# VH-VL binders against MKRN2 opposite strand protein (MKRN2OS): the designs that were tried, part 29

Target 1, 223 residues: MKRN2 opposite strand protein (MKRN2OS), of Homo sapiens (Human) (h3bpm6)
Amino acid sequence: MHCAEAGKALIKFNHCEKYIYSFSVPQCCPLCQQDLGSRKLEDAPVSIANPFTNGHQEKCSFLLRPTQGTFLREYDGRSDLHVGITNTNGVVYNYSAHGVQRDGEGWEESISIPLLQPNMYGMMEQWDKYLEDFSTSGAWLPHRYEDNHHNCYSYALTFINCVLMAEGRQQLDKGEFTEKYVVPRTRLASKFITLYRAIREHGFYVTDCPQQQAQPPEGGGLC
Key: E = the ipSAE of ESMFold2; O = the ipSAE of OpenDDE; V2 = 0.75 times the mean of E and O plus 0.25 times the DockQ between their complexes.

## First folded at step 17 (VH-VL; framework fv_sotevtamab)

Design A3 (from z6 with heavy chain S55K; at its last look DockQ between E and O 0.36; V2 from the best seeds 0.00; counts 0 for: pae E 4.5 > 2)
Fold by ESMFold2, look of step 17:
Structure A3 (fold): chain C 223 residues (1-223), chain A 124 residues (1-124), chain B 112 residues (1-112)
Amino acid sequence: as target 1 above (223 residues)
Amino acid sequence: QVQLVQSGAEVKKPGATVKISCKVSGYTFTDYYMHWVQQAPGKGLEWMGYINPNKGYTKYDPKFQGRVTITADTSTDTAYMELSSLRSEDTAVYYCARGGSYDWYEGDNAFDYWGQGTLVTVSS
Amino acid sequence: DIVMTQSPDSLAVSLGERATINCKSSQSVLYSSNNKNYLAWYQQKPGQPPKLLIYWASTRESGVPDRFSGSGSGTDFTLTISSLQAEDVAVYYCQQYYDYWTFGQGTKLEQL
């Protein structure tokens, strides 16, 4: 009995002029029932990267998770997301109407954005102290919580900007951080969730193969 | 047209201090890191440090610990590098070089524009 | 510090021939989050400042002739001049900018 971390790996392979997605290469093609055992696949199967990770194994990172449940089982794409910052021990600092929480569990299926950039690794020694000092300031008391302007996201981004200031770097704008670094990851996660659930429900998922790019007509060939 | 123009050559005695200027034109001075690089005669290039001219923040190579000070004057678009307690081994050409613009994930960049260099000769 | 080591220390190449300069870093300069190699190449002619040729290991700086190309990843990098011109006689430096800014010792390229 294997422990699942953040869900099963996915593969894609080509057969019957279709892309077929599954957890493993099946013995027979689910469409035509032809044996796939060894040499029946024209192209090698491709692994689909899992966008989720155990957030408690991430250091100095910005994490996203659903406020309730998990991405793969419960998330509907429309419910609230919660965010936090890991310290160097994988403890997730996060702010809510209950104040700052220091979670040792509950973030095992997270989207992670590493926060230490090249030329910032010296900050790791100060990270835990900075994060703790930041979190015990009066700014993050429970009664100061406000859904639109003083919430889990503003807590995390304000901390990131404190780190950037200590490193002599430009402050991040919320919109810029969201569009450049958060949205691309949530789009990949959304696609992965769709595939994962379809495969879990039906054993596989099928799309049409994109048409292969044809060679130019005769008289245009280059080797 | 981006230009970095450095102050002229200097001759110094051991123990003295030198301060080299680097005046910028052709771009917004406060949008880019400014770096300083040492090149001893017939030798390679050694990074000394940088400044963020917008915020005044600096970072130095530990090899120059306590001897180098980099500053910027945004009113004149000029960066400065001051090297104190000069030794004969500090005889070198000193360059200012433009680093990258600020970016969250990419950090700084390679050095796309360089000053003409300033020869500092330290002799007893 | 990340140490950058170039080879050879010098080479001589005939006009029109290919020149190859290697650079090794003591640690990977590939940042996995953006998949970029923080590696640059510079050309320096006598009495002149260095000139940027290549950054991100393989991206040619504007105005640099297409006979210059960079390749490699992680710890092993190569600068190639596909057809040597007389004006390419210079010293060439690699540089990492992943953790601090360190340069290789230089490679002197001469015309045979």
Scores: ipSAE 0.175, ipTM 0.649, lowest interface PAE 4.5, mean pLDDT 86
Fold by OpenDDE, look of step 17:
Structure A3 (fold): chain C 223 residues (1-223), chain A 124 residues (1-124), chain B 112 residues (1-112)
Amino acid sequence: as target 1 above (223 residues)
Amino acid sequence: QVQLVQSGAEVKKPGATVKISCKVSGYTFTDYYMHWVQQAPGKGLEWMGYINPNKGYTKYDPKFQGRVTITADTSTDTAYMELSSLRSEDTAVYYCARGGSYDWYEGDNAFDYWGQGTLVTVSS
Amino acid sequence: DIVMTQSPDSLAVSLGERATINCKSSQSVLYSSNNKNYLAWYQQKPGQPPKLLIYWASTRESGVPDRFSGSGSGTDFTLTISSLQAEDVAVYYCQQYYDYWTFGQGTKLEQL
């Protein structure tokens, strides 16, 4: 029973005119060793949301995970990502050289992109059937797998485009989908990974507070 | 300009069926869900159901389930709401309203355009 | 079903004054996956269909005056009219569209 260590929440707080990131608010500031107990409300720690989710809890979603290891542990920013689509029950459909797989586990640390809104009942009711019918197509047989053209990403994108078409929407090309939906989330994930790893290694991470641009002195109107 | 134009007022007897039309213009009919909303005189708004005009699948509020039928004719860009077994309590203004489209990122699911409403009076 | 409750049921406000209408949902209408509140506000004038004012709890619909603003998250939402105009006399409805579509009972805004 690998207790999926729910990725530790990160917090950000201000002290010493710096932003300090940690897993929890320390008793003392790591920079000046002052007690952080009497914080003004203005200095309340801000929680940084974990961009990673359990993919099996993300229904009707596009999922990204490292092909090997996890985002927080082994992912180096260059590693290959594997892509999948979840059904309504959290089973992850994904395409590889072995064909279409239906994973009940292994996606516990994923970047998720929801493909349905909570009120899309009609599509949600059809989702599993669409996904299964799509996945059983001869187009996704193992021998047709190609790393560059007919891969896990093309599988997911083709399915998404089938859904879009079914809903009367314009299809997306790979570039558009990637830029619009994947890149923002992967950027957020990358920032989080950087913070997480730094905190794990050092106990905290420090950044400069954006200089409050001194409002230029209101020019005294010469009366 | 987006327009939703409904059919005229109806007077029906109890037990009868009414069918209201909502003709759309100014956008692609199949790209948006069409909703129907009931408003009894001096009362609030009640959602009845919707249709995806492209695929024809519908969802209804349980209150209206079994009595309401929503259909779409893509050839005429017209949505229909049929309400059967009419009762005095069904005396109301009925609105068609454009809902959202399938979009998991930018889709707004609020009702941005409404028909002018159709008064249905159920009287003995 | 998510029940929407507005408060007050009626409000009388002087011209130029602030009007505030509250709406509570029986369940959260915040979707965690996109961090959006599935809440809208509508204005309905007598004999007219509802008009969308605000969606996603705080986004103004196109053509809606800046005096209208929506705020809140989760279960508690507020519509604010910063300076009441004569044309703002109407019934206002909140709506959730997270789980089906349900409306508040409406708030009648009158001029004092």
Scores: ipSAE 0.713, ipTM 0.866, lowest interface PAE 0.8, mean pLDDT 92
ESMFold2 (binder alone), look of step 17: mean pLDDT 92; pTM 0.944

Design A4 (from z6 with heavy chain K59R; at its last look DockQ between E and O 0.40; V2 from the best seeds 0.00; counts 0 for: pae O 4.0 > 2)
Fold by OpenDDE, look of step 17:
Structure A4 (fold): chain C 223 residues (1-223), chain A 124 residues (1-124), chain B 112 residues (1-112)
Amino acid sequence: as target 1 above (223 residues)
Amino acid sequence: QVQLVQSGAEVKKPGATVKISCKVSGYTFTDYYMHWVQQAPGKGLEWMGYINPNSGYTRYDPKFQGRVTITADTSTDTAYMELSSLRSEDTAVYYCARGGSYDWYEGDNAFDYWGQGTLVTVSS
Amino acid sequence: DIVMTQSPDSLAVSLGERATINCKSSQSVLYSSNNKNYLAWYQQKPGQPPKLLIYWASTRESGVPDRFSGSGSGTDFTLTISSLQAEDVAVYYCQQYYDYWTFGQGTKLEQL
């Protein structure tokens, strides 16, 4: 059963002074049962994009997936993540205790970080060769795998830094890369997972509107 | 201040080769891609190709492929454009222009600095 | 290749009046991953190289007057000069840099 659900956006709409999240706009508000058909443009539903993509469709990208299961189903926020780099054809290069693998499938629900812009033609043409040459290095043999130091993340980061160096760019350490590029996307993914699971279970999810924080009392200007 | 200074005007015969230089100053030459643009008299702008001075990688528009060669000398901060098998239709002003650089978020940007242009006249 | 088409080919505008130049791309130049439009606007005066005015469809280059603005997304873009000055007489080009680099045919802006 191809997880056709992985690409569905969520919808957010305002009603009853709440934000309501669902897979689609219901005919009636789940809170007050009022008809939602006559909404003002100001109350138009907002689509929340799915942060997960098919990694095999993401060229020249850094990918994250759970080591086991999927983000939407089994991921508990503590599970180990596996990382990889895609070539121009959607093959995912990743490093494990088995060495460098080249996956044509298995990354259909991934967080993606593009490493090239569409106009980076020079690097795009060299990418596959560079990735292959890098991956065939003795540095990434199976026996050199170490869970804490020489792992899937170090493989991907080292490749990225090699690309940056080749372009005369500053390299990034693990902390910098994680903070700048990984953490924002994983936070978004976490929020999405929470909403998705709640909606799947209950049909909708409700949050408070941030704007209901207190208008400070109009201090009666004593004239 | 960023400056791109091109070589002077050239007059060539059909079938000849022209080589134009573009010397840069005010920035690190290897940090930006160098583009070349053709403009025929009274016509629009046409991209010809670019070079990454750091790697030496080049790409050309198919229209100029096989006749154009772009090179970079990092020791002199100079880019070159060579156009061979010149035709009357190659009579144009040629510009070097600084493009972007590798960036994961922005990538190669618009052309922010331009040379003054070099007129090449191809006449029998 | 992405074809860029400007309209009009020529425009005459009085000093102090608004000038509007349109540019259409044959394909979208919006990159979904960063939500940026890979579109620039240039000004070229006679005997001079082009000058960058706008990049990312709406970001003004440093030193460009506030009267210049870019708008649009996807395939349809507009350069606006809110109040034409005498020094604004030039040929204007749009450029996409999403898939290679292609320019519009140019729009000649003249003073009426």
Scores: ipSAE 0.047, ipTM 0.672, lowest interface PAE 4.0, mean pLDDT 90
Fold by ESMFold2, look of step 17:
Structure A4 (fold): chain C 223 residues (1-223), chain A 124 residues (1-124), chain B 112 residues (1-112)
Amino acid sequence: as target 1 above (223 residues)
Amino acid sequence: QVQLVQSGAEVKKPGATVKISCKVSGYTFTDYYMHWVQQAPGKGLEWMGYINPNSGYTRYDPKFQGRVTITADTSTDTAYMELSSLRSEDTAVYYCARGGSYDWYEGDNAFDYWGQGTLVTVSS
Amino acid sequence: DIVMTQSPDSLAVSLGERATINCKSSQSVLYSSNNKNYLAWYQQKPGQPPKLLIYWASTRESGVPDRFSGSGSGTDFTLTISSLQAEDVAVYYCQQYYDYWTFGQGTKLEQL
């Protein structure tokens, strides 16, 4: 079955002095059972965007997925992530101990970082050729794979830096790319996974409204 | 203080070539793209092209039909724009303009500093 | 390729009154990945180079007075001068920098 829940957005709305999270605005408030028509709510519902996308619909993008399983069902926040780069047809080029794979499936629940910035769209016409030529070089043969220095991440970053060099842009090291572009997205994904699983298990998730739950001051520590 | 100082006004005959300089100070010349913009009398602003002064990489508006050449001399922190086969409709003020600072993900920014402009008059 | 069209071509406004200039792009200049509109506004006084006022559609450049504001998204943008001053008499240009660099045709703002 094509899983209809995978990747759907979350809704936050205010009712019964609480923030309530769910997949859609329910017919009745899950706390007080009062009927919820549109515009009967205290504030308009807020949509929380889904951080995951079908990677095979992404062009010229850096993708992350769990090496095993999917983000929403199995990912525990500590397991290895696998990375790849899409061509203009959504084929995901990725490097492993088996060499460069060209996946037409398997990346349907991915974090995506677009690689073509404004004013780089001329590169799209040559992207597939550049990616294929890069991928068939001797650097990415199966026997050259090493977990620490020559892996899926270094493959993807090396290609990104070739594109940046061709466009006269500053190159990025692993730490810089990770902290600027990857970590913010994985943090959002982690929060989304937590909410999604709670809503799937219980039908909704509730938290205190910040304006309603001002914490009284606690005594200062003097040591 | 960032400054872009252009060469003085020129009067040219049809078919001639003009070369305009843009000398920069107050920032690292090789860290920013340099753009060129034309403003014809009674018309608005038209982008002509840019150069990356560090690499020599250039990009041009195709509408100038290969008549424009942009260069940079990093030893003098000076960009140049050369327009050949001049026509009467090339009578205009020409500006150099610095592209704004950007990070990799966001791309280029707007033009935050401009030269004073160079009037080129093509007569007879 | 992205055509920028301003309206009106000319506008006369009394001192202290609001001036509104519109700019429409033929294609969206919103980059959804960073949620930024690649749209700038410039002021040009006679005999002077353009001066950057607004970038990212709504961010004022350093030193630009608070009476200047930009708004809009996607294809429709507005520059507003909340209380016109004499020194604001100029031609105003919008510019997109999403794909190539193209300018609107300009709007001449005059004191009524």
Scores: ipSAE 0.295, ipTM 0.676, lowest interface PAE 3.1, mean pLDDT 86
ESMFold2 (binder alone), look of step 17: mean pLDDT 92; pTM 0.942

Design A5 (from z6 with heavy chain S101T; at its last fold request DockQ between E and O 0.31; V2 from the best seeds 0.00; counts 0 for: pae E 2.6 > 2)
Fold by ESMFold2, fold request of step 20:
Structure A5 (fold): chain C 223 residues (1-223), chain A 124 residues (1-124), chain B 112 residues (1-112)
Amino acid sequence: as target 1 above (223 residues)
Amino acid sequence: QVQLVQSGAEVKKPGATVKISCKVSGYTFTDYYMHWVQQAPGKGLEWMGYINPNSGYTKYDPKFQGRVTITADTSTDTAYMELSSLRSEDTAVYYCARGGTYDWYEGDNAFDYWGQGTLVTVSS
Amino acid sequence: DIVMTQSPDSLAVSLGERATINCKSSQSVLYSSNNKNYLAWYQQKPGQPPKLLIYWASTRESGVPDRFSGSGSGTDFTLTISSLQAEDVAVYYCQQYYDYWTFGQGTKLEQL
């Protein structure tokens, strides 16, 4: 059988007292070689959601990608991550030492956090203008870039907080936004990368049934 | 002991303005949205708008935009709803109701506590 | 605007029998990012304000009897009273809070 296209969901199923991860339910158990189609699996297979999406198809969203390379192919779990904000056309506004970039490509494998919540969708009409006006201010010139306090993350969060203020919502602290919305997604991404690479290398991946599982590497630093 | 206590019934003429109060007790007034809901006699419920009592931010249903003003006084833990240019169709019971919190992600919620209602009659 | 439509408009049910009220929204009220349906149910007795029964489509408010349950997702929702009691005679409203706050027209539940 052929492997599923990269970036699609993975599955987990239970057989031989093990959890087996693969791109699809195989015809035979890779451990014991018994035909899986002749008997119902002990538990229904579980789909492992793909945490990555094409960021250029996301509207009004916070995006996260590796500064170097891509998540599935190159990311080592420790290198810097880069962030940006999509407009309504999937153009990714992001701040670096080169100033604000408006990328039409390069974010096809991103972690996405939608920024417009229920009861905020009226903002979409003005989003592109607000983001452009924010981005052309003198605060985001190349020479103002600073790794720790005036970087891609502070650019994105400052814009988010401008939107929240305009909508009468509580402002977000960097630590709160990171721990509540970013870390859970990067944890899932790290787990997915580990599984994906193991399945690509070996055809499947196996763990003990509901016991301690290896924790995937945490994501790298934010810029 | 969360309680929302509204001002008493009012009779108004067309074109007048009414201002209804909603005094809260038993919770931190500035932690929750305060909503206002209209119920015409024999009719259903219709949302009018809300206020964030902490910031003063308001949002209104477009149907009432321009005629409704919602305010809050944090020194007395009291919200107010003012409806201007009254019409006979505005004859209704008006409720204040506590909504959710201001959290970006899951702050919005249903209305868990309601005032007793204030009947406004627009006669003539 | 998200329009909420309830059915039936009126319903008569014998004591101890099951009552079912349906609510349909003109647009989905499921937010995919948190997998929650922004849908609530209220009970209103004559001369009283509405009382919250169910929020997030299926979460029972504290103090609400177990005979009340909510189900459904997206655009189709149901309030079920598993065994009608005399005190359940009231008007029931669904409400969405996904985009603004809009209510269904109400369903009058009577004892048959």
Scores: ipSAE 0.427, ipTM 0.740, lowest interface PAE 2.6, mean pLDDT 88
Fold by OpenDDE, fold request of step 20:
Structure A5 (fold): chain C 223 residues (1-223), chain A 124 residues (1-124), chain B 112 residues (1-112)
Amino acid sequence: as target 1 above (223 residues)
Amino acid sequence: QVQLVQSGAEVKKPGATVKISCKVSGYTFTDYYMHWVQQAPGKGLEWMGYINPNSGYTKYDPKFQGRVTITADTSTDTAYMELSSLRSEDTAVYYCARGGTYDWYEGDNAFDYWGQGTLVTVSS
Amino acid sequence: DIVMTQSPDSLAVSLGERATINCKSSQSVLYSSNNKNYLAWYQQKPGQPPKLLIYWASTRESGVPDRFSGSGSGTDFTLTISSLQAEDVAVYYCQQYYDYWTFGQGTKLEQL
């Protein structure tokens, strides 16, 4: 069983009028056992990017990981997610009942949302100091932790909003941030997990090709 | 309508300092970065630096060796570029250009609006 | 610094014909986190400031005619004018904005 290394893309290819997903392009179709070697360009395999990244390699990013286990192995879709913010060196700042933690490891399989672009030098140069100053504020002491209102998510969102404010941008509420930035990525991750696990278990996953809805024949206008 | 209006042409002696203004209108000055670009006669475009008018943060191209100072006056919606120790090679048209804004998702950092340019002539 | 190199330096094209300008970056300007190319194209006419045509390598700026298109990824980019118009005579610049801001040397587009 080739342990698909964390971070490898999946492959999607067409055969037998179906989409077949695998970790790699097999020599033969798992459905019909035909050789897949003579592929038309039209049947070129498509890489499905892994939505998970090593959070410690993602600078100045919002990160999500399962509180327990990993997305690909143990995550059941209902378990609590833990949230953090990376500095420029990949240290993950996160808030829990123990206060603000600075993790150098443990986020190797995360969903990431970059909070800076490569050319945002101003905030990038101040990011670590800003994050540290924010994190050392009395607002994020352990005794202030509350599961519903003062938690890992509120910590990250408050920091993001501080950055937005510092840059003269409008702040985001939890709903807005979640809907706009988190939900799309978690949906993608969920799909990927489903495919990944199916492939891991069976060696491949098969879906029906969306029937190109035959464009209804352009009704020949009877001239 | 977004407009960037620069100060008029300047004639300076070598060693002098020039200060060019760029007054903006049609948008919130503090929401966008202001860049400065040099263009020598018949030559290409050279980025000089930029300012975030909201924070006052500046970044410069190392080629200008600290001779450039970019400032912003938010009370007048005006950016300034000061170039010191002028040389004949600094004879150029200088442009202010609106760049991007802080947006990690949708923001582009291309220069979408430009000033009309300011000719600076450095002559003995 | 990322060096931008355009080719050709000058191009003469007949009206109605396709013009193609290439731009190469010394380093990739593709950001892996958002899968965007930090590349822009500008048009500059004599005595005028540059005008933004394309950003993110392929996104057309508002008001730019559809005959202008950008393509490419990573280090190799192309500006295409599908049918040259007389008003398209200008100098064209590529720009990367991935690491600082650097421009190509420009390509002079002339009418044959």
Scores: ipSAE 0.668, ipTM 0.857, lowest interface PAE 0.8, mean pLDDT 92
ESMFold2, look of step 17: ipSAE 0.389; ipTM 0.715
ESMFold2 (binder alone), look of step 17: mean pLDDT 92; pTM 0.944
OpenDDE, look of step 17: ipSAE 0.514; ipTM 0.811
ESMFold2, fold request of step 20: ipSAE 0.355, 0.406; ipTM 0.715, 0.734
ESMFold2 (binder alone), fold request of step 20: mean pLDDT 92, 92, 92; pTM 0.947, 0.946, 0.945
OpenDDE, fold request of step 20: ipSAE 0.662, 0.027; ipTM 0.853, 0.624

